# VH-VL binders against q9umr5, part 94

Target 1, 268 residues: q9umr5
Amino acid sequence: SYKPVIVVHGLFDSSYSFRHLLEYINETHPGTVVTVLDLFDGRESLRPLWEQVQGFREAVVPIMAKAPQGVHLICYSQGGLVCRALLSVMDDHNVDSFISLSSPQMGQYGDTDYLKWLFPTSMRSNLYRICYSPWGQEFSICNYWHDPHHDDLYLNASSFLALINGERDHPNATVWRKNFLRVGHLVLIGGPDDGVITPWQSSFFGFYDANETVLEMEEQLVYLRDSFGLKTLLARGAIVRCPMAGISHTAWHSNRTLYETCIEPWLS
Short names: E, the ipSAE of ESMFold2; O, the ipSAE of OpenDDE; V2, 0.75 times the mean of E and O plus 0.25 times the DockQ between their complexes.

## First folded at step 3 (VH-VL)

Design qa12 (framework fv_nofazinlimab)
Fold by ESMFold2-Fast, scan of step 3:
Structure qa12 (fold): chain C 268 residues (1-268), chain A 123 residues (1-123), chain B 112 residues (1-112)
Amino acid sequence: as target 1 above (268 residues)
Amino acid sequence: QVQLVQSGAEVKKPGSSVKVSCKASGGTFSNYAISWVRQAPGQGLEYLGYIIPIYGTANYNEKFKGRVTITADKSTSTAYMELSSLRSEDTAVYYCARGSRYFDWTPYYMDVWGQGTMVTVSS
Amino acid sequence: DVVMTQSPLSLPVTLGQPASISCRSSQSLVHSDGNTYLYWFQQRPGQSPRRLIYKVSNRDSGVPDRFSGSGSGTDFTLKISRVEAEDVGVYYCMQGTYWPPTFGQGTKLEIK
């Protein structure tokens, strides 16, 4: 009787990471059908985000069709951006709760182990040279790289994040906004001890200005212009913000207290 | 100037619960994190947890999970720390302390402290 | 949990002389945001702790300039340039970089 749950993983990740999450859901909502999508696993998570969106779209269509009462999405890290685009491009989605687990919704600007592994000689200050090239935009991590010191390059070169955030114009923007606004609840989860998502407030649509001062969602142009519906959702009472300290990036899907506080209430 | 005022001393029996209050004045209550720290007689400081009233979110040091509950009442600008299944080892002065504003996010900032509440657990 | 180790644990000093307290962490306290969340607290007998220093070296409002904090990574120091009678108490370092926040065991400053 519970709505089905669809789980979308993150960068260099796979369905294996969600075993604890599935245990928690089974304990509190026994009988829930949970589908963890085994697409773009491991290195394939580096594929361009629009390619991932198309693949995940094809996988979620039959699940949504079988659940006329609706479904819930739980989308982790990079997967949260995939889910944002899914909700915009699907004219017929029936998503009730979209639960975003520590996803860089306004982008990423930080030196992390992932960055060093992928680009050993780069630092956050010079990665814009690679990411804002056509070659760089073939990698998922560059699709949401947001250098606050080169905002003009980000706006011009980002093939994914700037478009879904309505920061750069797109012919489909009005339809994407209408589709996204069909979501029942947007549940944003993240915290200061994540250690990967930088700034961590990106998970709540906050981000750096040119001086690296973090401005919250309500101060962003994307919110003020209501570019894809954040202001409308907040006015409806449909945005839930659930920050929690003490949780590292790889632990959001395996912490019981976080599950009980931030996820469980939104799984009907 | 922000001030935190705590409830008075308590004497409790083993196995019971205690609920200590911390009332904030002189500032915006909802936008600040409130942390709880304890100090056993002659010992150092130990962190219990925090609450962010505006979001209703609390988190606890693993050592106390299952026994500690931190809540807030925004209408009275008061945070509460409840500790259950009390043991003699829980005898301590319990302090509340203010973190930063929620968006600046340093729950552990602890710039303003309450006066402390002595909780004695004895039979 | 991150272990914070202070030395010395007992620090007898003569009035007007300098005093120095060391604090070492079991791992680097540099946060992913680039900040180092190390704090110093003073607790006078019978009183609540009072924060003196935040983020390694920044003095709180009202804290005398004879108090200074320094350090990086895992090694931190609190210095008092000229100890006064009112400085008697226990001093604690605290890390806020990793959950849960943890304190050093305390250094008792005494006048000899």
Scores: ipSAE 0.013, ipTM 0.603, lowest interface PAE 8.6, mean pLDDT 89

Design qa13 (framework fv_nofazinlimab)
Fold by ESMFold2-Fast, scan of step 3:
Structure qa13 (fold): chain C 268 residues (1-268), chain A 123 residues (1-123), chain B 112 residues (1-112)
Amino acid sequence: as target 1 above (268 residues)
Amino acid sequence: QVQLVQSGAEVKKPGSSVKVSCKASGGTFSNYAISWVRQAPGQGLEYLGYIIPIYGTANYNEKFKGRVTITADKSTSTAYMELSSLRSEDTAVYYCARGRSYFDWTPYYMDVWGQGTMVTVSS
Amino acid sequence: DVVMTQSPLSLPVTLGQPASISCRSSQSLVHSDGNTYLYWFQQRPGQSPRRLIYKVSNRDSGVPDRFSGSGSGTDFTLKISRVEAEDVGVYYCMQGTYWPPTFGQGTKLEIK
């Protein structure tokens, strides 16, 4: 039998978005138990990420407990950051494949429709004024806003991403790293035509430097310092990178070719 | 600067397969994607697919999915394009072209091209 | 797939005169990153394609000043201010904004 699959959705999203993904899994791995978590749907996806982590944690515990052979996570967009934190805060997770679908793992710095909906008059260059305030950190999107021109503010004000990436010290960092390293495979998926995740290489732990030049994962301080285990995972052969062109942000969970190439091989 | 050197011309029978090589020299192979484009005699250009050698990731134009496979050998800085179930309509010059990796440019940036490999499918 | 349409398909020109080639896309080529990924290639008889222009209007290194690209959205133009004998060949536009990249059908520039 196949390991159960747990799906975590993204910003302004719900379980309905994954109907095609479920069809693909059923076709290639018949009998797989797939649970799409119906938590923090729609506008509730704007709630602080640590609140979402707690809620999703409570939902995944009984699923993991029933599956001694392990589970797989498929985590879409913002949901990939939720799953990053779940793997770190859970002392007893049994996740085999963590499949991250176009998630801003190093953060977001771009003018997208989601930002314009929330902050219509803001530009990416001035959003740091809102996001790096205590009020702004009550919104999920600000929890992973990463302005490369105000890295000092990001490091001091980010209540989520800077901590989970080990970019700012935290008392639990050693335990979080140990927990995260228990994952079997970290499967990173994303691409240049996403249109929402900016820079799209954030899905692969690449990000802008102060000149807005994208540096890849191996050039990031979090990798070089092995802050939460990326360098160790890569050395273990546990990181899979699967970039694909031609896929828009809302299509990652409904493209058959992407599923067959990047997801299907990691569902045992 | 960087050059792409392709393997020599091939004459194949219908139903067979062909594998064309593209060797990069004079530059950093791992930082570039390699695209494949074909041109039937007297016709225009048609995109087949690409590979990003550093990650082993390939993507194909839907028209050729199931028949084309693009691979790379990083140790020899060589990319390969294999096309199976050959038909007379596959007679064309096949080009490899350099794209940037996903770090800066799209895989299909295509600023440097190989000299082309004529593949003739006839019986 | 994005359809790229070139006109004219055949362009006879007199040496020293200007030439213009038009390229139209079936949809806007403005990428979400703000760039327009429209390219122009030259293919001389018996040779590989050579890129002349990238991102609508930027000349590649070594491309003579007489070549210029312009346009926006769906309508693009390649201009040669003064045609020389070495300019004989087929010119292709290409879009790289949407997968898969697609080419125009080509414009054959020949001397009258």
Scores: ipSAE 0.000, ipTM 0.474, lowest interface PAE 13.9, mean pLDDT 88

Design qa14 (framework fv_nofazinlimab; at its last look DockQ between E and O 0.66; V2 from the best seeds 0.00; counts 0 for: pae E 3.4 > 2)
Fold by ESMFold2-Fast, scan of step 3:
Structure qa14 (fold): chain C 268 residues (1-268), chain A 123 residues (1-123), chain B 112 residues (1-112)
Amino acid sequence: as target 1 above (268 residues)
Amino acid sequence: QVQLVQSGAEVKKPGSSVKVSCKASGGTFSNYAISWVRQAPGQGLEYLGYIIPIYGTANYNEKFKGRVTITADKSTSTAYMELSSLRSEDTAVYYCARGSKWFDWTPYYMDVWGQGTMVTVSS
Amino acid sequence: DVVMTQSPLSLPVTLGQPASISCRSSQSLVHSDGNTYLYWFQQRPGQSPRRLIYKVSNRDSGVPDRFSGSGSGTDFTLKISRVEAEDVGVYYCMQGTYWPPTFGQGTKLEIK
């Protein structure tokens, strides 16, 4: 029998978006119990990420309890950050594969339609004024806004991403790292044609420096310091990188080639 | 200086398949994307797909999906493009071209090209 | 797919004179990262394509400074300030902002 799969959606999304993914899983791993969590759907996806983590945690606990052999997580876009935090705050999770579908793991810095809709007069260069305020941090998208030109403001104001990445100290950092390291595989998926996640390399823990040059995971301070376990996981052979061009942001969960190449091998 | 050297010309019958090779030398192979582009005689350029050898990931232009397969052998620094169910319209010069290093990916960089392989489909 | 349209298709030029090739895309080529992935390639008779320009205006190493690229959004231009005999060939623009990459139909540059 196959381990159960838990799916966590993204910004302005719902369980409906995953119908093709469920079809693919049923075809290749028939009998797999797949639960698509329908919490924080649509507009509710704008709620602060720590609030979402609490809600998803409550939903995930009974599923993990019923699966002593372990579970797999498939977490899309913003949902990948929710899953990052879940793996850190749960001292008893039994996640085997954490499959991150085009999630901004090091943050977001780009002019996208989502940001234009929410903040129509703001450019990416000016959004730090809103996002790094207490009011801005009440919106999920601002919780992972990472302006490379205002890194001091990001480090001091980010209530979510800077903390889970260990970029700013937190009393629970050591236990969060210990919990995260229990994951069997960290499967990172993303690509240059996503069109929303900017830089797209954020899905692989890469990010802009102050000159907007993208530096890879191994050059990041969070990796070098092993703040939450990336260096340890890589040394253990537990990090899988699966970059694919030709996939737009809304297609990661509905592309058969992507599924067969990057997801299917990690569903046991 | 990186060079891409392709296999020799092929003459194939309709309905058969062809496999063209592209061997890289003078630089790193695994970390760079390898794209495939074709050109019918006297016509323009058309993109088929790519591979990132280090991760084994490949994707294809929808026009050729189901007929084209791109693979790589890291031990020989060689990429392969196989096209099946050949039609006369597939008669073209097939080129491999180097993309950027996967992490530095500017989409479809193609700064170094192979010499081309003529594939003729005739009965 | 993004359609790339070049003009003119045939460009006869006198040696030493300037030449200009236009390229238009069916939609804006500005990527979410702020870059515009517009490329120019040269193909001399019997040879493989050679990239001259990347990201609208950046010359590849070894490309003479008489070649320059410009443009934004949907309209792009390749200019040769002083055409030389070795410049004979077909020139293609290409977009890499959207999958799949697509090419213009080509402009044949000939010496009068």
Scores: ipSAE 0.655, ipTM 0.855, lowest interface PAE 1.8, mean pLDDT 91
Fold by ESMFold2, look of step 4:
Structure qa14 (fold): chain C 268 residues (1-268), chain A 123 residues (1-123), chain B 112 residues (1-112)
Amino acid sequence: as target 1 above (268 residues)
Amino acid sequence: QVQLVQSGAEVKKPGSSVKVSCKASGGTFSNYAISWVRQAPGQGLEYLGYIIPIYGTANYNEKFKGRVTITADKSTSTAYMELSSLRSEDTAVYYCARGSKWFDWTPYYMDVWGQGTMVTVSS
Amino acid sequence: DVVMTQSPLSLPVTLGQPASISCRSSQSLVHSDGNTYLYWFQQRPGQSPRRLIYKVSNRDSGVPDRFSGSGSGTDFTLKISRVEAEDVGVYYCMQGTYWPPTFGQGTKLEIK
């Protein structure tokens, strides 16, 4: 039988968004227990990411306990950051495949419709004034805002992303790395036509340098220092990259070609 | 310098399939997007789809989904485009083109083109 | 799909004179990353297409400086400051901002 699948949604999202993904899983892996977590949906997805991590952690514990052979995570958009934090903070997780579905793993630096709704007078070039303040860090979007022109502010002010990336010193860094490295596979999914994740290569742990040139995962300091285990995972053959063009941000969980190519092989 | 060399011209009957090859020589292949574009006689260019050989990921213009399959063999540096259920309007020159490196990528950054493969569909 | 419209479709020109080709898109080509993915290709008679210009105004290596691209949003132009005999062929604009990539219908440049 197939391992249970846990699905974690993104910003301004809910469990309903995954109805097509559920259909695909049922067709190809009949009998799979799929749980789409119904937490922090809609406006609640703006709550601080550490608060979301705590709530999702409490929800996944009984699911993992019932499945000693392991579970899979499918985590969409902002949800991929929640899931990566879960893998670090849970010393007892049993995740085999962590499927990161167009998630801003190295952060976000782009004007999105959601940012315009939340901060309508702001542009990406000045959002650091809001996001790198204590008040701004109370919003989930600012927890992974990564302004390449203010990297010193990012490193000092980020309460979430800089910590889970091991970019700031903290007492749990070694334990979090150890926990993260227990994952079986890290499946990275994204593409150039996403339209929201900026740069789209953030879904593959790529990001801008100071000139807005995108550097690959292997060129990032967090990879080179192996600060949370990316270099170790890659050397183990545990990182799967599945880039696909032609998919917009809201279509990742409702595209059959994407599912068959990038998700289905990892739901053993 | 990289060059893309395609398979030779083909004449096909309606309802059959054609498989065109595109072999890269003198350069890097597997981490670039390889696109397929066609041109009917005396007409413009039409995009079919792409593949990224290192990952095996492919996607297609919706106009051709279900009829087009794009694959790659990394060990031979060769991409393939197969078009099924051929019609007379599929008569065209079929080009492969190298896109940018996948990571700084748009699949549309077609800086190197193959010589083209004429496919004639005639009843 | 984004529709790309070129004008003129046929462009007879005298050697040494300037030429200008217009390309209009059905929607803005500004990508979420701030770039505009508009390309120009040249296809000489009997040859494969060759890319001339990428991202609106950047000439490829080996493209003569008499070729220039300009424009923004939905309106783009390819200019040839002094047409030479080797410039004969068909010119295509293409957008790469939205899936799938789409081409203009082509502009045939001929020497009068």
Scores: ipSAE 0.455, ipTM 0.787, lowest interface PAE 3.4, mean pLDDT 90
Fold by OpenDDE, look of step 4:
Structure qa14 (fold): chain C 268 residues (1-268), chain A 123 residues (1-123), chain B 112 residues (1-112)
Amino acid sequence: as target 1 above (268 residues)
Amino acid sequence: QVQLVQSGAEVKKPGSSVKVSCKASGGTFSNYAISWVRQAPGQGLEYLGYIIPIYGTANYNEKFKGRVTITADKSTSTAYMELSSLRSEDTAVYYCARGSKWFDWTPYYMDVWGQGTMVTVSS
Amino acid sequence: DVVMTQSPLSLPVTLGQPASISCRSSQSLVHSDGNTYLYWFQQRPGQSPRRLIYKVSNRDSGVPDRFSGSGSGTDFTLKISRVEAEDVGVYYCMQGTYWPPTFGQGTKLEIK
């Protein structure tokens, strides 16, 4: 039998968005129990990510308990960050494959329709003024806003990304790293035609330097310091990178080729 | 001084499959995407798909409805394009071309091209 | 798919004279990353295509200065300041902004 699959949605999303993914899984892995968590849908996805982590944790714990052989996580967009944090705080998770589906794993720094909706008068260059304030950090988008031109503000004000990355010291960093390293495989999916994740390489833990040059995962401090286990995971062959062009952000969970190439191999 | 060398001409019957190879030399292979493009006699260019050899990830032009499969062997620096259920309309010169590194941006920059492989489909 | 339309399709030119090829896309080729992924390829008789220009106006290494690319949005142009005999062939524009990449019909440059 196949391991259960747990799906975590993204910003302004719902379980309905994953109907094609469910179909693909059912066709290729019949009998798989797939649970799309219907939590923090729509506008509720703007709630602080730590709150979301807690909610999703409560939902996945029973599922994991019933699956002693392990489970797979498919986490889309913002959901990928939620899942990474979830795996960091859970000392007893049994996740085999953690599939990060076009997630801004290294943060977001770009103008998107999502940002325009939330902050219609704000541009990318000015969002730090809002996001790195106490009230700004009450919004999920700000929890992973990573302004390369205001690194000090990011490091000091980011209440989520900077912590799960181990970029800011905290008493749980060692434990979180240990917990995260329990994953069997980290599958990173993303691509240049995403249009939302900015830079798109963020899905692969790449990100801007101070000159907005995108550096690879292996060039990031979090990797070099192995602050949350990326270097260790890579060394043991546990990181899978699956880049694909021609996929828009809202199509990652509904593209058959993408599923067969980047998702399906890790569900068995 | 990267070069792409493709396999020789093929003559196939309708309904059969053809597999064309593209070997890279003179530079790195795995990190660069390999694209496939075809050109029917006297016609323009049509994009088929690409592969990123280092990860084995490929994407295809949907026009081919799953008939095309692109693979790569990193150990031999060789990419392959297989086209199944061949039709007379598939008669063309098939080209491989090198794209950019996957991390830089797009797999279809195609700055270096193979010499082409003529595939003739006839009954 | 994005449609690329070239004009003219046939371009007879006298040696030493300038040439100009137009390429129009069915939609803007400005990518979300701010770049415009428009390419020009040259295919000499009996040869493989050769990339001349990338991202609208950048010449590849080894491409003579007499070749230049320009344009924005949906309208692009390849210019040859002084046509030489070796310039005979078919020229293609290609967009790489949208999946899948698509080519123009080609412009056949010939010497009068």
Scores: ipSAE 0.863, ipTM 0.927, lowest interface PAE 0.6, mean pLDDT 95
ESMFold2 (binder alone), look of step 4: mean pLDDT 89; pTM 0.924

Design qa15 (framework fv_nofazinlimab)
Fold by ESMFold2-Fast, scan of step 3:
Structure qa15 (fold): chain C 268 residues (1-268), chain A 123 residues (1-123), chain B 112 residues (1-112)
Amino acid sequence: as target 1 above (268 residues)
Amino acid sequence: QVQLVQSGAEVKKPGSSVKVSCKASGGTFSNYAISWVRQAPGQGLEYLGYIIPIYGTANYNEKFKGRVTITADKSTSTAYMELSSLRSEDTAVYYCARGSKYLDWTPYYMDVWGQGTMVTVSS
Amino acid sequence: DVVMTQSPLSLPVTLGQPASISCRSSQSLVHSDGNTYLYWFQQRPGQSPRRLIYKVSNRDSGVPDRFSGSGSGTDFTLKISRVEAEDVGVYYCMQGTYWPPTFGQGTKLEIK
């Protein structure tokens, strides 16, 4: 029988967005128990990511405990960062496939419409002033704001992403790495037509340097230093990279071809 | 002056669907969320959900998930609320209301309301 | 869901008298951002709701100063210092701190 699937949504999202994903899973893997976690929906998705990690942790513990053969995670957009942290802070997770759907794994640096909803007068070049304040770090979107022109501020002020990526030291870094390395497969999905995640290569652990030139995962210090296990996972054959063009940010969980190509193979 | 104008009253049979429109004028549609609230005759207010038009993201009250769909057309500054599988207890006035912008950080700021749309479900 | 309880549900008042409506929440409405997202709405007969008060005590533009909101945590009050004929209607409190937003059952203000 198939392992249970746990789904974690993104910014300003809810469980309803995954209706098509659930239909696809039911068609290809009938009998799969899929739990879409209905926590931190809508505006609550703006709460600090560590608070969300705690809440999702409490929800996933009983699901994992009832599935001794393991579970799969499908984590969309901001939800992929929540899942990154869950895999690190849980000493007892039994996740087989962690499927990251267009998540800003190295952070976000881009002008998008939803940023304008929250900060209508802010440009990406100025958002660091808000995000790297103590007040700004009380908002999830600022927890993964990564301004490549103010990397020193990002490293000092980021209360979430810089820590979970091992870009800044943390007392728990060694145990977080050990926990993360228990994952069976890290499946990274994203693409150039997303239109929200900027740079889109952030979904594959690529990111801007100070000149806004994208450096891929293997050129990142976090990979080279193996800060949380990316180099080890890649050497183990556990990282899957599945880029697909022609898919907008809100369509990753509702595109059948994407599902069949990038998700279905990892739902044993 | 921001104004929300809703579509006209509807009478529907049980099991059918209804789609109510809410057109914004006199302000910036995309800077605000649009919430939907209903009121059964002689009863209180009940929240259905919202949409943030700038990115098309909607969220729904669990009571109505699977039956309610909220959409927006930014080109016409119009939000829509569709409720399916209608039952007699869905008879109510349905209101749209403007949500928050950056000053309040919540979709349910609701400072400007539409005139309401009476939906009657009867056989 | 957060339960909002209003009292009284029926409020007959004489013109020019003060009126007070109580609203209690089943849990604290203080958000992690430090704000308390409690709102008061007025619905005159045959009309849409109109917001009077946001974040406990802030009056909306055009709302007469005879309306005031107060409270903290779980206990909130809307006060009308001197009731006028145009104040007839149903008054609702609403919380916006927790999803989904929830309303009190309403208080019907009538002139006796």
Scores: ipSAE 0.000, ipTM 0.413, lowest interface PAE 16.1, mean pLDDT 87

Design qa16 (framework fv_nofazinlimab)
Fold by ESMFold2-Fast, scan of step 3:
Structure qa16 (fold): chain C 268 residues (1-268), chain A 123 residues (1-123), chain B 112 residues (1-112)
Amino acid sequence: as target 1 above (268 residues)
Amino acid sequence: QVQLVQSGAEVKKPGSSVKVSCKASGGTFSNYAISWVRQAPGQGLEYLGYIIPIYGTANYNEKFKGRVTITADKSTSTAYMELSSLRSEDTAVYYCARGSKYYDWTPYYMDVWGQGTMVTVSS
Amino acid sequence: DVVMTQSPLSLPVTLGQPASISCRSSQSLVHSDGNTYLYWFQQRPGQSPRRLIYKVSNRDSGVPDRFSGSGSGTDFTLKISRVEAEDVGVYYCMQGTYWPPTFGQGTKLEIK
């Protein structure tokens, strides 16, 4: 039998978008118990990420408790950041594969339709004024806004991403690192045609420097300092990187080739 | 510093398969994407797909899905493009081309090209 | 798929004169990261394509400065300030903003 799979959706999303993913899993791993968490749907996905982590934690605990052999997480877009924090705050999780579908792991810095809907007159260059305010940090998208030209403001004001990435000090950092390192596999998926996650390499812990040159994970201070365990995981062979071109942001959970190449091998 | 050297011309019958090789020399093969593009005689360029050898990931233009398979052997720094169920319309020069390094924007950046392999399908 | 349309398709030019090739895309090629992934390739008779320009206006290493790219959104131009005999060939624009990458029909540049 296969380990249960827990699915966490993204920004302005809901459990309904995962129909194709469930069909693929049923075809290749029949009998798998798949739970798509129906929390913080639609507009509620704008709630602060720490609030979402609390809610998803409550839902995930009984599922993990019933699966002593372990579970897999498939976390889409913003949901991947929720899962990152979940794995750090739970000192008893039994996650084998954490599959991150196009999630902005190092943050977001791009002009997208989602951002223009929320802040129609804002450019990516000026959004730091809103996001790094106390008011802005009450919105999930601002919790992972990472302006490479105002890194000092990001480090000071980010209430979520800078903390879970160990970029700013936190009293629980050592425990969070220990908890995160219990994961069996960190499977990172993303690609250049996503059109929403910017830079797309954020899904692989790459990000812009001050000149907007993308530096890969191994060049990030977070990795070099091993702040939450990336260097340790890579050394253990536990990080899987699966970039794929030709997939738009809303198609990661409904593309058969992507599923067969990047997801299927990690569902035991 | 990277050069791409392709296998020699092929003549195939309709319904058969062809497998073209593309060997990278000089530089780092595994960290770069390899794309495949074809050109029918006197016609324009058409994109088939790519592979990123370091990750083992490949994707294909929807037009060729089910018929094209792109693979790589990191130990020999060689990428392969196999096209099945050949038709006379598949007669073309097939090119491999280097994309960007794995953390650049696109695997289909195509800054270094192979010399091309003529595949002729006749009946 | 994004459709790339080039004009003219045939371009006879007198040696030493300037030449201009137009490329239009069916939709804007501006990415959310602010970059425009528009490329220009040259294919001399019997040779593989060679990339001349990347991201609209950036010249590849070894490409003469007489070649220049410009444009924005859906309309792009490749200019050769003074055509030389070695410039004979077919020129293709390509978009890389949307999957799959697509090419224009090609513009055949000939010395008259």
Scores: ipSAE 0.121, ipTM 0.686, lowest interface PAE 6.2, mean pLDDT 89

